VH-VL binders against q9umr5. Designs and how they scored, part 370

Target 1, 268 residues: q9umr5
Amino acid sequence: SYKPVIVVHGLFDSSYSFRHLLEYINETHPGTVVTVLDLFDGRESLRPLWEQVQGFREAVVPIMAKAPQGVHLICYSQGGLVCRALLSVMDDHNVDSFISLSSPQMGQYGDTDYLKWLFPTSMRSNLYRICYSPWGQEFSICNYWHDPHHDDLYLNASSFLALINGERDHPNATVWRKNFLRVGHLVLIGGPDDGVITPWQSSFFGFYDANETVLEMEEQLVYLRDSFGLKTLLARGAIVRCPMAGISHTAWHSNRTLYETCIEPWLS
Below, E stands for the ipSAE of ESMFold2; O stands for the ipSAE of OpenDDE; V2 stands for 0.75 times the mean of E and O plus 0.25 times the DockQ between their complexes.

## First folded at step 17 (VH-VL)

Design ye51 (framework fv_nofazinlimab; at its last look DockQ between E and O 0.70; V2 from the best seeds 0.78)
Fold by ESMFold2-Fast, scan of step 17:
Structure ye51 (fold): chain C 268 residues (1-268), chain A 123 residues (1-123), chain B 112 residues (1-112)
Amino acid sequence: as target 1 above (268 residues)
Amino acid sequence: QVQLVQSGAEVKKPGSSVKVSCKASGGTFSDYAISWVRQAPGQGLEYLGEIIPIFGTASYNEKFKGRVTITADKSTSTAYMELSSLRSEDTAVYYCARTKYDILEGFSDFDYWGQGTMVTVSS
Amino acid sequence: DVVMTQSPLSLPVTLGQPASISCRSSQSLVWSHGNTFLNWFQQRPGQSPRRLIYKVSNRDSGVPDRFSGSGSGTDFTLKISRVEAEDVGVYYCMQGTHEPYTFGQGTKLEIK
């Protein structure tokens, strides 16, 4: 039978967003047990990411225990960062495919309507003043705010992303790397027409340098130093990159062609 | 001033569905989340769910999971709440209300409400 | 779900006298330092609810200063320093810290 699938949603989201994804999985892999976790739904998605990681960890433990053959994770947007941390903090995870749907893996630095909706008096150039405070770090969106013009502040103040990416030292870094490397496949999905994730290449571990020029994964220090295992995974043939144009941020979980091309092949 | 205007009263048969609309001014719709709350005759208030039109996301009270669907049409600045498989206990006034999510200033919960829509479920 | 318990449920008050309504939550409503999402609403007969107080103690524009909110953690109070005839209605506390958002049972304020 197919391995169970666990789905982790994004910002202000819930299991309802994944009804089409569930239909696709049921059509191509009938009998798959799919659990969409309704934790930190809606407003609670703004809680600090480490708090969300702890809650999701408690929820996935019994699911993984019931599936000794392994499970797959499909993690959307902000949820992809939750899943990255889950794979690092869990000594006993049995995840085969980790499918990241348009998640800001290297962080976010965008001046979009979404930013203005949450910070109506702020621009991307000055949000670092709020996000890199202890106050700001109590909100999930600030946990992955990555201002390329204030990298020193990001490295010092980020309580989540800088630690998970190994950009700042942490006592558990070696264990987190070992745990993350247990994953069978890291499937990265994203595209230029997303409109929310900025730069869109963040979904593939690319990001802005100080001049806002995008450098791809293989040019990042975290990759070159193999800080949490990206270079090792790539050498194992375990990283899959599936970019697709024409898909907006809210459509990654409801596009049939995207599902058939980028997700379906990894749901053994 | 900003206003939330709801559709008119409905009388429905058990087992059918009802769809209530909530028309917002342009500023309210783009700037706010829209929530749905109901009140049975002589009873208290009960939360159904919320939509954030700009993100295209919705979240629901688990009690109504599978029966309630909240949608938004940005072109008409209108939010909709559809409740299916109606039962007599679904007879209530249904309200829409707005919430602003300002991280720096804090969240402003249900600061303005629609006038309400009476939904009666009877044979 | 967070259970919100109001006391009293029925509050007969003489005009000009003070009134007090208590609201208790089954778990802490503190989001982070300085952010506790507890609100108070007034519903006059035949009308939509109107918010009086947000974030424990902040009064909405147009709400008379005889209304005040206080409390922390799990215990909250709405006070009316001198009740007036227009205050008749049902008062609800509501928490927005945990989903689903939940309301108290309501307190019916009536003039004796």
Scores: ipSAE 0.770, ipTM 0.881, lowest interface PAE 1.2, mean pLDDT 92
Fold by OpenDDE, look of step 18:
Structure ye51 (fold): chain C 268 residues (1-268), chain A 123 residues (1-123), chain B 112 residues (1-112)
Amino acid sequence: as target 1 above (268 residues)
Amino acid sequence: QVQLVQSGAEVKKPGSSVKVSCKASGGTFSDYAISWVRQAPGQGLEYLGEIIPIFGTASYNEKFKGRVTITADKSTSTAYMELSSLRSEDTAVYYCARTKYDILEGFSDFDYWGQGTMVTVSS
Amino acid sequence: DVVMTQSPLSLPVTLGQPASISCRSSQSLVWSHGNTFLNWFQQRPGQSPRRLIYKVSNRDSGVPDRFSGSGSGTDFTLKISRVEAEDVGVYYCMQGTHEPYTFGQGTKLEIK
């Protein structure tokens, strides 16, 4: 039988967004038990990501316990960060494939319509004043705000991304790395036409340098230092990169071609 | 100046579906979320769900999951609420309402409401 | 779900006299960032609900200053300093801190 699939949604999202994905999985892998977790839906998705991680952990633990052969995770957008953190804090997870579906894995620094919608009176250039305050860090969107021009503030004030990345020293860094490395495969999905994840390479652990030049995963300090296991995963062939053009952010979970090319191969 | 104008009254049979529209004017449609609330005759208010048109995402009251679908058309500044598998208990006035999401200023819930759409479910 | 409990459910008031409505939530409505999303709505007979108060104590534009909201945590109050004939209707509290959004039962304000 097929391993169970657990799905985690993104910002201001819910299980409804994954109705097509469920259909695709049912067609190609009949009998698969798919659980889309309806936790932190809607505005609840603005809560601190560590709070979300705890909630999702409580939900996935019993699912994993009933699946001794392992499970697959499909985590969309903000959910991809939640899942990565989840795999970092769980020393007993049994995730075979972690599918990161257009997630800002290296953070977000985009002046997008989404940002303007949430911060109608702010621009990305000055959002650091808000996001890197204790008050700002109470919002999920600020938990993975990664301002390349204020690296010191990011490293010192980011209460989530900097920690799961191992960019700031903390007592759990070694253990989190060990836990995360339990994953069988890390499948990274994203593309240049996403329109929301900024830069789109963040879905592949690429990101801006101080000059806003996009560097690839292998050029990132987190990779070079193997701070949370990316270098190790790559070395053992556990990282799969699946870029796809022509897909907008809200279409990653409903595109059949994307499913067949980037998701389906890892559900067996 | 801001107005939410809903579609007209509906009479439906049990088991059928109804789709109510809510057209927004007097503001920028994409700057807001649209929520749906219903009120049975002589009863209180019950939240159904919300859509954020700019995100294309919707969330629902679990009580109605599987039966309610909320969509939006940005080109016409119109939100829709479809309720399927109708039953007599679904007889109510259905309202749309607007919400502003501002991280700095806080969420401004339901500052404007539609005029309501009466949906009657009867055999 | 968060249960919102209003009291009283029926509120007969003499014109010119003050009125007070209580709303209690089954859990705290305070977000970690400090905001509290408690709203008050007025629904006059045959009309759509109208928001009076948002975030506990902020009056909407056009709402008379005789309306005021207060409270914190789980206990909230709507006060009308001098009830007028146009105030007849049902008043609802609503929390927007936890999904799904939930309303109180409503308080029917009538003139004696």
Scores: ipSAE 0.886, ipTM 0.935, lowest interface PAE 0.6, mean pLDDT 96
Fold by ESMFold2, look of step 18:
Structure ye51 (fold): chain C 268 residues (1-268), chain A 123 residues (1-123), chain B 112 residues (1-112)
Amino acid sequence: as target 1 above (268 residues)
Amino acid sequence: QVQLVQSGAEVKKPGSSVKVSCKASGGTFSDYAISWVRQAPGQGLEYLGEIIPIFGTASYNEKFKGRVTITADKSTSTAYMELSSLRSEDTAVYYCARTKYDILEGFSDFDYWGQGTMVTVSS
Amino acid sequence: DVVMTQSPLSLPVTLGQPASISCRSSQSLVWSHGNTFLNWFQQRPGQSPRRLIYKVSNRDSGVPDRFSGSGSGTDFTLKISRVEAEDVGVYYCMQGTHEPYTFGQGTKLEIK
């Protein structure tokens, strides 16, 4: 029988968005128990990410407890950051595949229509003033805002991303790394035509340097320090990179070819 | 200025469906969420759900999930609410209202309302 | 769902006298570290609702200054310092902190 699959949605999202993904799983792996977590929908997806992590943790505990052979996570967009934090804070999670579906794993620095919708009078170059304040940190999108031109402010003010990346010292860093490393596989999915995740390489732990040149995962300080386990996972053969062009941000969970190529092989 | 103009009153039989429109003007339609609220005769206000046109997603009050569908057409700046399997209890005035999600200023809920659409369900 | 309880449900008031409406929520309406999305609406007879107060105490620009809002956490109040004939109608509190958004039962303000 197939391991249960837990799905965690993104910003301003709902379980309905995953109806095609559920169909693909049912057709290719009949009998798989799939749970799309119906938490922090709509407006509540803007709640601080640590609050979301706490709520999602409470929801996944009983599912994992009933599946001693393990579970898989499919985590979309903002949901991939929630899932990565879950794997760090849960002392005995049993996640085999963590499938990160176009998630801003190294942060976001995009001037998109979605950003302008939430910040109608601001440009991305000014958002650090809002996001790196206690007021801005009340909102999830600011919890992973990563301005490459104000790195000192990011490192001091980020209440979420800098912590789960191990970019700022904290007493749980060693335990979180140990917990995260219990995952069987980290499956990274994204592509250049996403249109929202900026840079799109954030889905593969790449990000801008101060000149807005993209540095790949292996060039990032968090990888070189192995601060939360990326270098260890890569050396173990546990990181799968599955880039795919031609897919927009809202289409990752409704593309059959993507599912068959990047997702299905990891749903044992 | 800002206006939310709804479609006209409707009389429906039980078991049918109704689709109410809400046309926005006086601003950029994609800048706002559009919510639907109803009021049965002599009763209070009840939230049904909202659509966020720029994300293309709707969220629903679970009480109505499965019976209500909320959509938007950005090209005509119009939101729609369709309620299916109508019952006499669904007789109400249906309002649309807008919300601004501006992070800097905070959420500005239901700052403008449509004029309301009376839906009467009679057996 | 967050239950919003208004008191009183019926409020007869003499012209020129103050009026006060209480609204209590079953959960805190504070958004994590701050911000409280508690709103007040007025519905005059035969009209759609109109927002009076947003975020607890902020008066909309077209609303007379005799209306004020206050409160925190789970306990909120709308006050009218001197009631006028135009104030007759039903007043609703509404929370936007938790989905689904919910309204109080309404308080019918009448002139004695």
Scores: ipSAE 0.715, ipTM 0.850, lowest interface PAE 1.3, mean pLDDT 92
ESMFold2 (binder alone), look of step 18: mean pLDDT 90; pTM 0.937

Design ye52 (framework fv_nofazinlimab)
Fold by ESMFold2-Fast, scan of step 17:
Structure ye52 (fold): chain C 268 residues (1-268), chain A 123 residues (1-123), chain B 112 residues (1-112)
Amino acid sequence: as target 1 above (268 residues)
Amino acid sequence: QVQLVQSGAEVKKPGSSVKVSCKASGGTFSDYAISWVRQAPGQGLEYLGEIIPIFGTATYNEKFKGRVTITADKSTSTAYMELSSLRSEDTAVYYCARTKYDILEGFSDFDYWGQGTMVTVSS
Amino acid sequence: DVVMTQSPLSLPVTLGQPASISCRSSQSLVWSHGNTFLNWFQQRPGQSPRRLIYKVSNRDSGVPDRFSGSGSGTDFTLKISRVEAEDVGVYYCMQGTHEPYTFGQGTKLEIK
């Protein structure tokens, strides 16, 4: 029998987006119990990420408790950040594979049509004025806004991402790192044609420097300092990187080739 | 001019499906979410679900889960609501309406509505 | 689901007199300070609903200033200062804070 799979959706999303993913899992791993969590659906996905982490935690506890052999997480887009925090705050998680599906793990800094949809009068260069206010931090998208030109403001104002990445000190950092390191595999998926996650390398813990040059994971201070365990996981052989071109942001959960290449091998 | 134009009235048999369209004009489609709301004769309003064309995401009211499917075609600026396994209690006027999710100004719920599409389910 | 309860359900009013409709939600509609997603709609006979008020108290363009919305948390009110013949119809409150969005039962405003 296969380990249960828990799916956490993204911004403005619901379980409906994963119907193809569920079909693929059923075909390759028949009998797998897959739970797609319908929490913080639609506009509720804009609630502060710490609030979402609390709600998802309450939902996953009984699923994990019922599966002593372990569970797998598939976490899409913004949901990947929820799952990162979940793994850090839970002293007793039994997650084997954490599959991060095109998630902005180092943050977002993009002037895309998606940004204009939520902030129609704002440019990415000016969004820091909104996001790094107390008002802005009440919205999930601002919790992972990472302006590389105002890194000082990001470090001081980010109530979520800077803390979970260990970029700003927190009393629980050592415990969060210990908890996160219990994960069996960290499977990172993303690609250059996503069109939403900016830079796309954020899905692989790469990010812009002050000149908007992308520095990969191994050049990041959070990796070099091993702030939450990335360097330890990589040394253990527990990080899997699976980039794929030709996939747009809303297609990651419905592409069969992506599933077979990047997801299927990590569902035991 | 802002306009949401819906397809014409339908008469369906129990067990069949219906697909209602909502065509947006005046710059509505890409900037807004499109929601579907129904009203049975002489009754109140009931929310079915919503699609955000730019994100490609849809959310559904649990009461209709598994029976309702909302889709969007960006090339024609048209949203669709398909309801399957029709029953007589599905007889209603079906409306599309638009919503703007502006974080600075706040969410602007259902600011403009289509004219409605009467769906009659009878044997 | 959030239950929206309106009162009265039937509201006969004399022309030129004020009218008031109450709407109560089963849980708080506050998203954050300044953001409470409570809306009021008017549906005239044979027509689509038309939004009058959004975010508790903001009037839509073209809505006469005799219409006003107020309230907080779980208790909301729509007031018409002087009812006109054109105001005949059914009025609905609607919450957008929690999914699924829900409507009140409707209040039928009729001229005596």
Scores: ipSAE 0.751, ipTM 0.875, lowest interface PAE 1.3, mean pLDDT 92

Design ye53 (framework fv_nofazinlimab)
Fold by ESMFold2-Fast, scan of step 17:
Structure ye53 (fold): chain C 268 residues (1-268), chain A 123 residues (1-123), chain B 112 residues (1-112)
Amino acid sequence: as target 1 above (268 residues)
Amino acid sequence: QVQLVQSGAEVKKPGSSVKVSCKASGGTFSDYAISWVRQAPGQGLEYLGEIIPIFGTANYNKKFKGRVTITADKSTSTAYMELSSLRSEDTAVYYCARTKYDILEGFSDFDYWGQGTMVTVSS
Amino acid sequence: DVVMTQSPLSLPVTLGQPASISCRSSQSLVWSHGNTFLNWFQQRPGQSPRRLIYKVSNRDSGVPDRFSGSGSGTDFTLKISRVEAEDVGVYYCMQGTHEPYTFGQGTKLEIK
């Protein structure tokens, strides 16, 4: 009788990364139907995020239709942004808990191994020249690149993150907000030892200002304006924050203590 | 010189597992994805999966659902491919190959290959 | 899965003559502007595959100028302008645009 769980993976990832998560769910909530979506695996995870949203939408519709009591989403890393958009574009979603595992909800700005691996000759300070071009926006990593020193370029060029965060106007913004607000719980998970998501507070809707000082969610214009419903959700008691130290980026889905503390309570 | 060196040939019984290694040298192991491809005797090439060693993330061809596991040990610059529940049709030469994911230059698929490892599955 | 179809599968060629191999994909291999992930590999008897061409037309270092790749979308060609004895082997096209990566059936080039 537990609600089905849908899992959306991250960059270069696949369902295999969630084998421990599935074991934990089976132990604590036996009989739960867990579907880990093997779409946009490996290099396809670099496809534009709007393309990924369309594909994942087609996959989740029949799962949600079969579960009138509702479903839970567990969305890891980049997958958390896909899930953010799914909740906004779907007029009929029945998601109870949206569990965001270390996802860059306000964007990414850091000189990490990911940046060096994908852009060997670039630094975070000059990546805006590539990402904020039409060509760069054809890659998922650039869809959520958020350079705090070139916020005007981010606002004008971001084809995905600035739109779903309500940082730039969109004709569908009112409908997207209404759809997103149907979520039962927004469970935010992340921590200072992640090592990839930069700043790590992006997982909690915090982000750098122009001086690289982190401003938390409640100080963000998107929260203050309630652009897509964060302020309304917080007022309803629907936002859960679960930070945990000592967990690296690839360990969020395989740490038992993290699961028991931050995920298990939200899998009714 | 860039080189991928694989472990030696193996003979396995149906239902067992095999684990093949691929050691990278002459290049930066952490800068590349390592893919696995097999070739049955007299047949073409078939992709199994890929790992990015620096992150430990792996993806797999769905045809091998639950049977293939790819891992990496950064300290020894070695990638591993384990195939379980072996059947006679798994008899093949298994290759590792290297891929560079450079967004600006484009993806450089399978630029270097290992020498191959013959896996024979027979009763 | 993207199906890669090669033609011909058997290619007997006279030394010094040109050879051409076609490769067709069941779906477009275009990722974005300038990015089409179509590769060509050569496999000599008893050896590992060796990449000749990547991203449709880019020749690998050490690959002779007599090898060239061309094409777009779903139709691709590998050409050898003057076949040499060392070119004997099986040639495979491979797409990297869609997971899982897929290969053509292979074209066996032999001297007649």
Scores: ipSAE 0.758, ipTM 0.871, lowest interface PAE 1.1, mean pLDDT 92

Design ye54 (framework fv_nofazinlimab)
Fold by ESMFold2-Fast, scan of step 17:
Structure ye54 (fold): chain C 268 residues (1-268), chain A 123 residues (1-123), chain B 112 residues (1-112)
Amino acid sequence: as target 1 above (268 residues)
Amino acid sequence: QVQLVQSGAEVKKPGSSVKVSCKASGGTFSDYAISWVRQAPGQGLEYLGEIIPIFGTANYNQKFKGRVTITADKSTSTAYMELSSLRSEDTAVYYCARTKYDILEGFSDFDYWGQGTMVTVSS
Amino acid sequence: DVVMTQSPLSLPVTLGQPASISCRSSQSLVWSHGNTFLNWFQQRPGQSPRRLIYKVSNRDSGVPDRFSGSGSGTDFTLKISRVEAEDVGVYYCMQGTHEPYTFGQGTKLEIK
């Protein structure tokens, strides 16, 4: 039978957003037990990411325990960062495929609808003043705000992303790397027409340099230093890249072609 | 001027569904979330769920999970709340209200409300 | 769910006298060190609720300064320094820190 699938939603989301994804899985892999976690729904998705990681960890433990053959994770948008941390903090996870669906893996830096909606009076150039304050770090979106023009503030103030990416030292870094490397496959999905994740290459571990030129994963210090295992996973053939044009941010979980091309092949 | 205008009163049979509308004006739809709250006759207020129209994302009070659906039509600046499998205890005034999510200023919960829609469930 | 408990539920007041309504939450409403999402609403007979206070102590535009909110953590108070005839109605506290958002039972303020 098929391995269970655990779904982790994104910012302001709930299980309702995944109704089409569940239909697709049921059609191609009938009998799959799919659990969409209804934790940190709506405004609670703005809670600090480490708090969310703790709550999701408690929810996934019994699911993983009941599936000795392994489980798959499908993690959408901000949820992909939650899942990144879960794979690092859990020394007993049995995740086969970690499917990251348009998640800002290297962070976010852009004037998008999410930014304007949550920070209506701010431009991306001055958001660092809010996000890198103690107040700002109490909100999930600021936990992965990555201003390429204020790297010193990002490295010192980011309570989540800089730590999980190994961009700032942490006592648990070696254990987190060991745990993350237990994953079977890292499936990265994203595309140029997303319209929210900025730069869109963040979903593939690419990001802006100080000139706002995008450098791909293999040029990032976190990759070159193998800080949490990306270089090791790539060498093993465990990283899958599945970019697709023509898909907006809120459509990744409801596009059949995307599902058949990028998700379905990794659900054993 | 900010205004949330709701559809008219409904009388429904047990087991049916009802769909109430909330038309927003004054810049509400692009900048705000729309929440739904009900009030049974002579009783207090109870939250059903919320939609963020600009993103189309909705979330629900788990008490109503599977029965409530909230949608939005950006072209008409209208949010909808549909409640299915109606029972007599669903008889209530249903309100829409708006919320501003602003990280710098903090959340502005339910700052403006619609006039309410009476839904009566009877045979 | 967070339980919001108001006291008293019935509040008869003489015109011009002060009134006070308490609201207690079953768990802390602090989002962070700087913000607590506790709101107060007034519902006059036959009308929709109207927000008076947001984030514990901030008055909405057009709300008279005789209304004030205070409190922290799990204990909150709405005070009316001198009750006027138009203040008749039901007052609700509401928390927005935890989902689902929850309301107190309501306090009916009446002129005696």
Scores: ipSAE 0.741, ipTM 0.869, lowest interface PAE 1.4, mean pLDDT 92

Design ye55 (framework fv_nofazinlimab)
Fold by ESMFold2-Fast, scan of step 17:
Structure ye55 (fold): chain C 268 residues (1-268), chain A 123 residues (1-123), chain B 112 residues (1-112)
Amino acid sequence: as target 1 above (268 residues)
Amino acid sequence: QVQLVQSGAEVKKPGSSVKVSCKASGGTFSDYAISWVRQAPGQGLEYLGEIIPIFGTANYNEKFRGRVTITADKSTSTAYMELSSLRSEDTAVYYCARTKYDILEGFSDFDYWGQGTMVTVSS
Amino acid sequence: DVVMTQSPLSLPVTLGQPASISCRSSQSLVWSHGNTFLNWFQQRPGQSPRRLIYKVSNRDSGVPDRFSGSGSGTDFTLKISRVEAEDVGVYYCMQGTHEPYTFGQGTKLEIK
């Protein structure tokens, strides 16, 4: 029998976005128990990410408890950051495959439709003034806003991303690293035609330097210092990179070829 | 000029489906979320769900899960609410309303409403 | 789901006199500093609802200043300083902080 699958959605999203994904899983792995978590749907997806982590944690505990052989996580967009934190704060998780589906793992810095919709009078160069305030950190999108031109402010003010990435010190950092390293496989999915995640390489732990030149994961300080275990996971052969062109942000969960290539192999 | 114009009244049999339209003008479709709310005769207001047309993302009140589907057609600036497996209890006026998600200014909930569409479910 | 409780449900008022409607939520409606998503709507007979107040106390453009909203956390009030004939209708409070969005039962304002 297949391990249960837990799905965590993204910004402004709900379980209904995953109907095609569930169909694909049912076709290739019939009998798989798939739970798409109906928490923080729609506008509630804008709640602070630590609040979302607490709620999702309470929901996943009984699912993991019923599956001693392990579970898989499929975490879409912003949901991938929720899952990153879950894997760090849960000292008893039994996650085998963590499948990160176009998630801004190193943060977001771009003028996208989501940003324009939420901040109609702001441009990306000015958002640091809002996002790096205590007020701005009460909104999920600001929890992973990573302005490469104000990295000092990001490191000081980010209440979420800088902490889970080990970019700023935290009393629990050693325990969080130990917990994260218990994951069987870290499957990273993303691509250049996403159109929302900026830079798209953020889905693979790449990000802009101060000149907006993308540096890949292996050039990041968090990797080089092994702050939360990326270097250790890569050395174990536990990191899978699956880039795919031609897929827009809202299509990652409904593209059959992507499913067959990047997701299906990791759903034991 | 802000307008939400809904389709005309429907009379349906139990077990059938109804699809109500809401055509947006004055920039409403691209800049706003469109919500659906119903009101049974002489009763209060009940939320069904919401769509953000520009992204195509929708979320639903759990009470209607599996029966309600909200969609959007960008080419006609029209949102749709489809309710299936109709029962007499679904007899109501169905309204669309718009919401602005501006983080800096705050969310502007249901600032303009359509005229309503009467759906009658009778055998 | 968040339960919104209005009182009174029936409000007979004399023309020119003040009216007050209470709304209580089963959970706090505070999202963050400056953001509490409590709204008030008026529904005149045969018409669609019209928003009067958003974010607790902000009056919509075109809404007469005799309407005011106040409150915090879980306890909110809509006040009409001097009731006019056109104010007849049903008034609803609505919370947008938690999904699904929920409405109070409605308060029917009638001229006595």
Scores: ipSAE 0.762, ipTM 0.872, lowest interface PAE 1.1, mean pLDDT 92

